# Ledger of designs, part 68: VH-VL binders against q9umr5

Target 1, 268 residues: q9umr5
Amino acid sequence: SYKPVIVVHGLFDSSYSFRHLLEYINETHPGTVVTVLDLFDGRESLRPLWEQVQGFREAVVPIMAKAPQGVHLICYSQGGLVCRALLSVMDDHNVDSFISLSSPQMGQYGDTDYLKWLFPTSMRSNLYRICYSPWGQEFSICNYWHDPHHDDLYLNASSFLALINGERDHPNATVWRKNFLRVGHLVLIGGPDDGVITPWQSSFFGFYDANETVLEMEEQLVYLRDSFGLKTLLARGAIVRCPMAGISHTAWHSNRTLYETCIEPWLS

## First folded at step 23 (VH-VL)

Design kj4
Fold by ESMFold2, look of step 24:
Structure kj4 (fold): chain C 268 residues (1-268), chain A 122 residues (1-122), chain B 112 residues (1-112)
Amino acid sequence: as target 1 above (268 residues)
Amino acid sequence: QVQLVQSGAEVKKPGSSVKVSCKASGGTFSSYAISWVRQAPGQGLEYLGYIIPIFEAANYNDKFKGRVTITADKSTSTAYMELSSLRSEDTAVYYCARVDFDEYGSYGMDVWGQGTMVTVSS
Amino acid sequence: DVVMTQSPLSLPVTLGQPASISCRSSQSLVWRDSNTYLYWFQQRPGQSPRRLIYKVSDRDSGVPDRFSGSGSGTDFTLKISRVEAEDVGVYYCMQGTHWPRTFGQGTKLEIK
């Protein structure tokens, strides 16, 4: 039998968005117990990410307890950051595959098709003024906003991303790294035609330098210093990179080829 | 120069609702936040919540749990605060105030509306 | 909620003399960026509050230099070096570091 699958949604999202993904899992892996967590949906997805992590943690504990053989996580967009934080704060998690489905793992910086639906006027060069304030950090998008032209403000103000990346010292860094490294596989999914995640390489732990040149995961200080375990996971053969072109941000969980290529092999 | 102009005084019965408007002029409405603060007669200031119009998202003081709703209409540069299930202790002047995200890092309420008196009596 | 405690609550002052208002918070107001988001507001009779000071000691434009703010951590002070007749009103401290934002009880400044 297959391990249970837990699905964590993204910004302005709900459990209904994953109906096609559920179909694909049922067709290819019949009998798999799949739970799409229906927490912090719609506007509630703007709540501080640590608040969301706490709520999702409470929801996953009983599911993990009933599955001593392990579970898989499929975490979409903003949900991938929630899941990475879950893996850091839970010392007793039993996650085998953490599938990060087009998630802004190194942060977000850009006016994108998704943001155009929400923010018709371009704001990316000035959004740091809101985000790197006590008021802005009370909303989720600001918890992972990463302005490469104001990296000093990011490092000092971020309540979430700079902490889970180990970019700012904190007393739990060693324990969080140990917990995260309990995962069996880290599956990174994303692509150049996403249209929302900016740079799209953030889904693979790549990000801009100060000149907006993308540095890949292996060029990032957090990788080189192994601050939360990326170098260790890669050396262990536990990181899977599955880029796919031609998929827009809202289509990752409704594309059968993407599922069969990047997701299904890891749902053991 | 930003100015905030609020709707006029209201007299309400217990159990009803009130909706106070706050129209902004000057500046870029979506580039700052609008806070709501009240002051009961002879008492101090009490924070209700705020909205960041660019996110279309608000935070609420739990003291008012479920009774306060803060919204914004970007097309008219107007924020609204609605307080439901009114009680006599909700009698107060209700203020809106801007939270500016300027280069100085001030973030505090630098521009205030004139206030809206809400009286709750039978 | 962070409790902001002002002292005194009533402050009669002779014109031309200094005034000092204390504000204490139940938690540190130092935010993760090392700034301290402590504010002072003045509410003159019949008017809306007006911000005087932000970030402990930064004076707003148009605020006379006889107003000064100081303090750190949990203990803060607003000083008026020479009280003028137009300074009458109620003064509030506010913290902006923690949710929800909270005000002190107010200090009513009166001319003797």
Scores: ipSAE 0.823, ipTM 0.918, lowest interface PAE 0.8, mean pLDDT 91
Fold by OpenDDE, fold request of step 25:
Structure kj4 (fold): chain C 268 residues (1-268), chain A 122 residues (1-122), chain B 112 residues (1-112)
Amino acid sequence: as target 1 above (268 residues)
Amino acid sequence: QVQLVQSGAEVKKPGSSVKVSCKASGGTFSSYAISWVRQAPGQGLEYLGYIIPIFEAANYNDKFKGRVTITADKSTSTAYMELSSLRSEDTAVYYCARVDFDEYGSYGMDVWGQGTMVTVSS
Amino acid sequence: DVVMTQSPLSLPVTLGQPASISCRSSQSLVWRDSNTYLYWFQQRPGQSPRRLIYKVSDRDSGVPDRFSGSGSGTDFTLKISRVEAEDVGVYYCMQGTHWPRTFGQGTKLEIK
């Protein structure tokens, strides 16, 4: 039988967004038990990410316990960060494949049309003032806001991304790295036509430098220092990168070609 | 300079709801957070919650157990605080105040409304 | 929740004399960015609160220099070097580091 699949949604999403994905999984892997976690839906997805991590942890623990052979995680957009943190804090998880579906794994510094109402272009350059404050950090979107022009503020104020990345020293960094490394495969999915994740390379742990030049994963300090295990995972062949063009952000979980190419191979 | 003007006094029955408005003039509404604080007669200050209009998101003091709803209309630069299931102990002056995300990191409420007296009485 | 404890609660002062108000927090108010989000507010009779001090010791524009804030961690002090008649009112400390935001009980400053 196929291993259970756990799905974690993104910002402003709900389980309904994954109806096509469920259809594809059922068609290609009949009998698979798929659980789309119905937590922190819609506006509740703005709750602090650590709060979400705790909630999702409570939901996945029983599922993992019933699946001693392991489970697969499909985590979309903001959900990908939640899942990465989840795997970092759980010392006994049994995740075989962690599929990060168009997630801002290295943070967000976007002003795209999709998020203009949240991040107007005129506000992007000043959003650090909001996000890197006690008031702003109470919202998920600020928990992974990564302003390349205010790195010190990011490192100090970020209550989530900087910690799970091991960019800021904390007493659990070694343990979290150990826990995360329990994953069988890390499948990174994203693409240049996403239109939301900014830069789109963030889905592959790429990100802006101080001049807003996009650097690849291997050029990032978190990789070079192996702060949470990326270098180790890559070395043992556990990282899969699956870029795909022509897919908008809201279509990653609904595109059949993307599913067959980037998701399906890891659900066995 | 930025000013906050609140709606007028309210008299409500127990169990009903009240909605207080706070209109901002001057400055950029979208660059602020609007906090709500209340003060019972002869008592101290109590923080209810705040909204960041640009995010259209609010954070609440759990003490109120979901009775408080804070919203904002960016088109009118107006924030709202609604308190439901009113009790006599909710009788207080309710203040809105600006949290300015300035370059100095001052944040805390530097501009206050004039206050709105809400009386809950049977 | 973080408990803010002010002392004294009543502060009678002679005009021209100094005044000092203490505010203690139940836990450190140092945020992860190394800033301390401690505020002092003044509320004159019949008026809305007015922010005097932010981040422990920074004065708002228009606040007389006779007002000064100091402290660190969990212990903070507001000082008035020379009390004036217009200083009558209730003073509150507030922490902005932890959620929910919390105020001290208030200190009522009166003229003897």
Scores: ipSAE 0.924, ipTM 0.960, lowest interface PAE 0.5, mean pLDDT 95
Fold by OpenDDE, look of step 24:
Order: C-alpha cells, then structure tokens, then sequence
Structure kj4 (fold): chain C 268 residues (1-268), chain A 122 residues (1-122), chain B 112 residues (1-112)
C-alpha cells in the first residue's frame, strides 16, 4: 500500500484549495490515505509560525504513529516553512518525502499583484521596521520576511526563519539539524512564473544578496556552513529540485503536469 | 502632527455589542499599528489588542478573544474596535493608540485618542 | 502573562523634591534584537495617557528632562528630579516585549 500523505496549506488557504491534488493522488495512487490538515485556515494562517508548528505537530503525530513505514509531506507556500520547522523540532518523525511546493524557504522580500496589499511596493523597503519588531513578529508573514538590506535586523529579530536556518545561534541548532536530516528526500518545487514567492528562487533556497542579486543554494551561508543540513542532504542525493515555468502561485497544487512531473514520483 | 479622534460615548445593555472608531490624521496610516486599551473607572490600563492595517491583521489579548474584533479601513484611515456580549465589567474608557514603526525602533504607543466612554448598564 | 509590578502605588511628594517609581517585570523584557521594550506613561487627571519614556530610557519629544528612565532586564525606574504641579497624575509602566502587552498597576503621584 501507498504511504499516507499529509498536506499542509499556505497563507490564507484552506483544505478546499487542494481538491485537485487529492483527485490526482486518488487517480494515480488509489488507496492512498491523504490528510489535508484543516488548521490555521484563512486569516488564522497569520498566526505566528511557531504556534502553527505546534498545532500541526499535534495533528501529524497520530498520523505518523499509525504509519510505521513512513509518510509523505506535501507542504504548500507558507506551509513549506511550517513543515521544515516541524521536521526540525520532531526527533521521531518518519517522513520519507518532504515536498516543498513553491515555498519561500529562504524567506520573502517582494511584492506581487496577489500580495500587493500585504507588501505594497512603497512599503517593501520599509517593511523591516514593522516586521523586525515585537508587534510584527507576532504575524506569520513577518516570521519569514528576509530583508537583504537589513541583514543584521533580520538575524537578530527574526523569530522563525533565522532560527530554523541556523543563521542565529541557538541551543537547539544541532538537534534540529539532526532531526531534519531524518527526511528521506527533500523535493523542492517552484518556478519563475510563480508571481508571489520573491525571489522565486527562494523555493530552492536561493535568495538575494545585499545588491539584490539572486544567489543559488550552494552560495548561501546556510549551505556552506551546513547549518541545518542542506549540504549533507545534497551530498547523499536526498535533494530533488523540480523547477517548472508557466505556473502561477495559486496553481501549483492544481496543475496535472506539475503533479506528474514533480510530485507523483515521490508518493511511492 | 498625528492625531487620533475617537467616536463618542456609548451606553449599552448587557449582551449587546459596541463598536468604537478611531480616525487617524496627519500621518501614513499604513505605516502604523493601532492598539486598543481600556480603563475601568478608577482602575488601571488593560491592553485589548492591536491591528496592523497594512497586513489587515489583528492580535488579541486572550482574555478578550471571541468577544473583541479589531478592524481597519485604510481608505478612511480609521480603526475599529468591536466588543460583543457586553457585561457590566466592560464599562470603561476605551483608548486607541498609535504604534509607530520608525527607523529608530520606538514602536510604543506614542499618540493616543481622547478616549471613548462605554457604559454597560441594565 | 508578564506581570508588571509598580511601587509605590501612592506617591505623595513635596513640590521641588525628587520622585522615584519602580517597575518590576516577572520576566526579562529583553527582546531577541537585544532591545528592551519598556515604556512609561503619564496620565493626568481627566486626560488620556501620554508616553514619556520608551525603550527604558529614551524620552519622547516635549518631555521635560527632569524625567528619566533607567533599568535593565526586569527592574526599571522612572525618576523625576524636581516634581512640579503639572506632574500630578498616575504613572504606568508597560512592557512591549511579550504578548500580551501588560501594564503596571499605576502609581498615583500627588502633591503634599
């Protein structure tokens, strides 16, 4: 039988967004038990990410316990960060494939038409003032705001991304790395036509330098220092990169070609 | 100079709801957060919650979760605080205050409204 | 929740004399960015609160230099070097580091 699949949604999403994905999985892998976690939906997805991690942890633990052979995670957008953190804090997870579906794994710095009301162009350069404050860090969107022009503030104020990345020292860094490395495969999915994840390479652990030049994963300090295990995962062939053009952010979970190419191979 | 002007006094019955407005002028509304604080007669200050209008997101004191709703209209630079299921204990002056996210990291509530008296009585 | 404890709760002072108010937090108010978000507010009779001090010791514009804030971690103090008649009112400390935000009980400053 197929391993259970757990789905974690993104910002302002709900389980309803994954109806097509469920259809695809059911069609290609009949009998698969798919659980779309209905937690922190809609506006509740603005809750602090650590709070979300705890909530989702409580939900996945029973599922994992009933699946001794392992489970697969499909985590969309903001959910990808939640899942990465989840795998970092859980010393007993049994995740075979962690599928990061267009997630801002290295953070967000930019506006799009979809999120322009959250990140207006006029405010992008100044959003650090809000996000790197006690008030701002109480919302998920600020928990992975990564201003390349204010790296010191990011490193010091980020309550989530900087920690799970191991960019700021903390007493659990070694353990979190060990836990995360329990994953069988890390499948990174994203693309240049996403229109939301900025830069889109963030889905592949790429990100801006101080000049807003996009550097790839292998050029990032978190990789070079192997702060949370990316270098180790790559070395053992556990990282899969699946870029795809022509897919908008809200379509990653509803594109059949994307599913067949980037998701289905890892649901065995 | 930024000013916050609140709506007028309210008299409400127990079990009803009240909605207080707070209009900001003289600044960029989307650059701030709006906090709500109340003060019962002769008592201290109590923090209810706040909204960051640019995010259209609010955070609430758990003590009031389920009863308090904070919203903002960016087009009118107005924040709102609605408190439902009113009790006599909710009788207080309700204040809005600006949280300023300046380049110096001040943050705190540097501008306050004049307050709105809400009386809950049968 | 972080408990803010002020002392004294009542502070009678002679004009021209100094005053000191203590505020203690149940937890450290140092935030992850190494700043301490401790505030002092003044509320004159019949008026809205007014921020005097932010981040422990920074004075707001227009606040007389006779007001000063100090402290670190969990212990903070507001001092008035020479109390004036206009200083009558209730003073509150507030922490902005932890959620929910919490105030001290208030200290009522009166002239003897």
Amino acid sequence: as target 1 above (268 residues)
Amino acid sequence: QVQLVQSGAEVKKPGSSVKVSCKASGGTFSSYAISWVRQAPGQGLEYLGYIIPIFEAANYNDKFKGRVTITADKSTSTAYMELSSLRSEDTAVYYCARVDFDEYGSYGMDVWGQGTMVTVSS
Amino acid sequence: DVVMTQSPLSLPVTLGQPASISCRSSQSLVWRDSNTYLYWFQQRPGQSPRRLIYKVSDRDSGVPDRFSGSGSGTDFTLKISRVEAEDVGVYYCMQGTHWPRTFGQGTKLEIK
Scores: ipSAE 0.921, ipTM 0.957, lowest interface PAE 0.5, mean pLDDT 95

Design kj4
Fold by ESMFold2, last read:
Structure kj4 (fold): chain C 268 residues (1-268), chain A 122 residues (1-122), chain B 112 residues (1-112)
Amino acid sequence: as target 1 above (268 residues)
Amino acid sequence: QVQLVQSGAEVKKPGSSVKVSCKASGGTFSSYAISWVRQAPGQGLEYLGYIIPIFEAANYNDKFKGRVTITADKSTSTAYMELSSLRSEDTAVYYCARVDFDEYGSYGMDVWGQGTMVTVSS
Amino acid sequence: DVVMTQSPLSLPVTLGQPASISCRSSQSLVWRDSNTYLYWFQQRPGQSPRRLIYKVSDRDSGVPDRFSGSGSGTDFTLKISRVEAEDVGVYYCMQGTHWPRTFGQGTKLEIK
């Protein structure tokens, strides 16, 4: 029998969005218990990410308790950041595969098609003024906004991303790294045609330098310092990178080829 | 330069709802937030919540237990505050106020509306 | 919620003399960027509140230089070096560091 699967949705999303993913899992892994967490739906997904982490933590505890052999996480978009924080704050989690579906793991800085609706192009260069304030940090979008031209403000103001990346010193850094490293596999999924995650390489822990040149994961300071365990995981062979072109942000969980190539092999 | 103009006074019965508007002129509506504050007669100031219009996202004081809804219409540069299940203790002047995200980090409520008196009586 | 406590609640003052209003918070108002988001507002009779001071000590444009703010952490003070007749009203401190934002109970300044 297969390990249970827990699904965590993204911004402005709900559990219904994953019906096709559920169908694929049922076809290839019959009998798998799949739980799509019905928390922070729609506009509630704008709540501070630490509030969301607390709520999702409470929901996953009984599921993990009933599955002593382990569980898998499939976490989409903003949900991938919630899940990474869960892996850090839960000292007794039993997650085997953490599957990150097009998540802004190193942050977001963009005038993408999706974000042009939320953040017009002219606002991208000035959004740091909102996000790096006490008012802005009370919303999830600002918890992972990462302006490469105002890195000092990011490092000082971020309540979430700078902490879970180990970019800002804090007393729990060693414990969070230890907890994160208990994961069996980190499966990173994303692609250049996503249209929302900016840069799309954020889904693979890549991000802009000050000139907006993308530095890959292995060039990032957080990797080089191994601040939360990326270098250790890569050395163990526990990081799987599965890029796929031609998939828009809203289609990752409804593309059969993507599922068969990038997700299915990790649902033991 | 920025001015906030609120809708007129209202008299309401207990159990009903009220929706107060706050129209902004001057500045760029998408670049700041709108706070809502109330003041019961002869009393101090109480913070209700705020909205960041570009996110279409609001934060609410838990004291009101989901009775407050704050929205914004970017096309008309107008914020709204709706208070439901009105009680006599909700009788107050309701103010909107701007939060400006300037280079000085000043933020808190630099421009205030004129206030809207809401009276709840049977 | 962060409790903001002002003293005195009533402040009669002689015209031309200094005045001082204290505000104490139940928690530090230092935010993670090392700034302190403590505000002072003036509400003249029959008017909307007006911001005087932001970030403890920074005076808004158009606020007379006889108004000054000071303090750190949890203890803050608004001073008026020479009280004028137009200064009559209620003065509120507010914290902007923590959610929800909270006000002091107000200090009513009156001319003797």
Scores: ipSAE 0.828, ipTM 0.922, lowest interface PAE 0.8, mean pLDDT 91
Fold by ESMFold2, last read:
Structure kj4 (fold): chain C 268 residues (1-268), chain A 122 residues (1-122), chain B 112 residues (1-112)
Amino acid sequence: as target 1 above (268 residues)
Amino acid sequence: QVQLVQSGAEVKKPGSSVKVSCKASGGTFSSYAISWVRQAPGQGLEYLGYIIPIFEAANYNDKFKGRVTITADKSTSTAYMELSSLRSEDTAVYYCARVDFDEYGSYGMDVWGQGTMVTVSS
Amino acid sequence: DVVMTQSPLSLPVTLGQPASISCRSSQSLVWRDSNTYLYWFQQRPGQSPRRLIYKVSDRDSGVPDRFSGSGSGTDFTLKISRVEAEDVGVYYCMQGTHWPRTFGQGTKLEIK
């Protein structure tokens, strides 16, 4: 018998996008209860991330209650940030595998073709002006926008990412770290041909320094200070990194080789 | 230098809808937000909501829940506010106003449109 | 919603004398970045509102220096050091820190 699987989608996304992933799970793990949460679909995915976290929390509670042996999370793109926040705020979560599919875990600083209609080429360097304001923080994209050239503004204005990363002081930091560390495995999936997550290494907790040089997870202050438990998880052998080239942002949940290599082993 | 020009006055019957336009000139429309504020005759100011055109995303005051729709057309630098299921108490001057994301953090409503009178009468 | 309470609602003033308008919020207006997004607007008869003050005390371009803003947290004041005839109108405070943005009731300044 397999643990139930909960799927959380990303920006401008819906539950239909995961039909192939559901097929793969059914073929390899017959009898697995898989729930693709149908909250905050399409443009509703622009709602503040804390609002989304609250809604998804309410949806997962009954699923977790019916599965005392634990559950797995598969969380795609923006959904990976929602899921990480869930693991922090839920003192009674029973998540074994947290599977992060190409999620901007250290933030986003990109003006790629996929997001061109949202981030015109001339706005990447100036988007911080919108995002680091009371007005911009009322939208999800700005909740994880991370401009490496305006780090002080990011640290002071972020309502979401700087908090769940432990980069900004808050009274719940210790309890959130404790809750997050109860996860069995953190499975990080992404790749250089994603085309949307910028830098793509954000999916592995890497990010730009001020010169736009990518620093890996182990070079990040949040890792070095163990702000929310990354260093502890790595030392415990609980972090799995599964990079794969040749996959575009919209194809992570519809590639069988990726599923078999990076996802299937963790759906016990 | 930025100027907001609104559509003309309207007279509407209860239960109908009205759509007010707000055309921006003299700036980069995608670099700021557009707020909508109304003022009933002899009354104070009331905030309806705003849109950030680059996100094509709006936020609405719950007081008008389900009746207000705010949109923007980046190609024409024009924002729109539509109010449905009109009532006599919706008689007001409707203003659009710019939210500027400047280096000073000034934000809220530095430039206002001329206002659009909407009269709802049976 | 954050309630913004202005006092007085009607303010008759003799030309050349000072005027003071109070605005109190039901919650702190200090945002995460330590800034306070409190605004003052002036609406002259028959005109659109005009922003006078942003961030509690910063005057907009073209606003005479006889206008000043002050306060912190939940208590704020707009002062006019010497009222002139052109200052007749209604003055509103507004908070931009919390959603939804909310205005005070307005203070009608009149020359007596």
Scores: ipSAE 0.837, ipTM 0.925, lowest interface PAE 0.8, mean pLDDT 92
Fold by OpenDDE, last read:
Structure kj4 (fold): chain C 268 residues (1-268), chain A 122 residues (1-122), chain B 112 residues (1-112)
Amino acid sequence: as target 1 above (268 residues)
Amino acid sequence: QVQLVQSGAEVKKPGSSVKVSCKASGGTFSSYAISWVRQAPGQGLEYLGYIIPIFEAANYNDKFKGRVTITADKSTSTAYMELSSLRSEDTAVYYCARVDFDEYGSYGMDVWGQGTMVTVSS
Amino acid sequence: DVVMTQSPLSLPVTLGQPASISCRSSQSLVWRDSNTYLYWFQQRPGQSPRRLIYKVSDRDSGVPDRFSGSGSGTDFTLKISRVEAEDVGVYYCMQGTHWPRTFGQGTKLEIK
């Protein structure tokens, strides 16, 4: 039998968005138990990410307990960060494949049509004033806002991304790294035509430097220092990168070609 | 100079709802947060919650157990506070106040509305 | 929730004399950015509150220099070097570091 699949949605999203994905899984892997977690839907997805991590943890623990052979995670957009944090704080998770589906794994710094109302062009340069404050950090979108021009503020004020990345020292860094390394495979999915994740390379742990030049995963300090295990995972062949062009952000979970190419191989 | 102007006094029955408005002028509404604070007669200040209009998102004090709803209309630079299931102990002056995300990191409530008296009585 | 405790709750003062108000928090108000988001507000009779001090010791524009804030961690003080008639009112400390935001009980300053 196939391992259970757990799906975690993104910002302003719900379980309904994954109806096509469920169909694809059912057709190609009949009998698979797929659970799309219906937590923090819609506006509730703006709650602090650590609160979301706790809620989703409570939901996945029973599923994992009933699947001693392991489970697969498919985590979309903001959900990819939630899942990475889950795997960091859980010392007994049994995740075989962690599929990060167009997630801002290295953070967000951009304005797109989808997020224009949140990140208008005129505000992007000043959003650090809001996000790197006690008021701003109470919202999920600020928990992974990564301003390359204000790195010190990011490192000091980020209550989520900087911690799970091990960029800021904290007492749990070693343990979280150990926990995260329990994952069998890390499957990174994204593409240049996403239109939301900015830069799109964030889905592959790439990000801007101070000149807004995009650096790859292997050039990032978190990789070089192996602060949460990326270097170790890569060395043992556990990281899979699956870029695909021509897919908009809201279509990653509903594209058959993408599913067959980037998701399906890791559900067997 | 930024000003906050609130709606007029309200008299409500127990169990009903009240919605107070707070209109901002003289600044960039999208660069602020709007906080709501109340003060019962002869009592201290109590923080209800705040909204960041640019995010269209609010954060609430759990003490109110979901009875308070804070919204904002960016097109009119107006914030709203709605309190449902009103009780006599909800009788208070309700204030809106600006949280300014300035370069100095002052934040806090540097501009206040004039207050709105809400009386709950049978 | 963070409990803010002010002392005294009633403060009668003679004109021209100094005044001091204490505010203690149940836990440290230092945020991860190393700032301390402690505020002092003044509320004159029949008026809305007015911010006097932000981040422990920074004075708002238009606030007389006879007002000063100090402290660190969990212990804070507002001082008035020479009390004037216009200083009559209730003073509140507030923490902005932790959620939810919380106020002290207030200190009522009166002229003897």
Scores: ipSAE 0.924, ipTM 0.961, lowest interface PAE 0.5, mean pLDDT 95

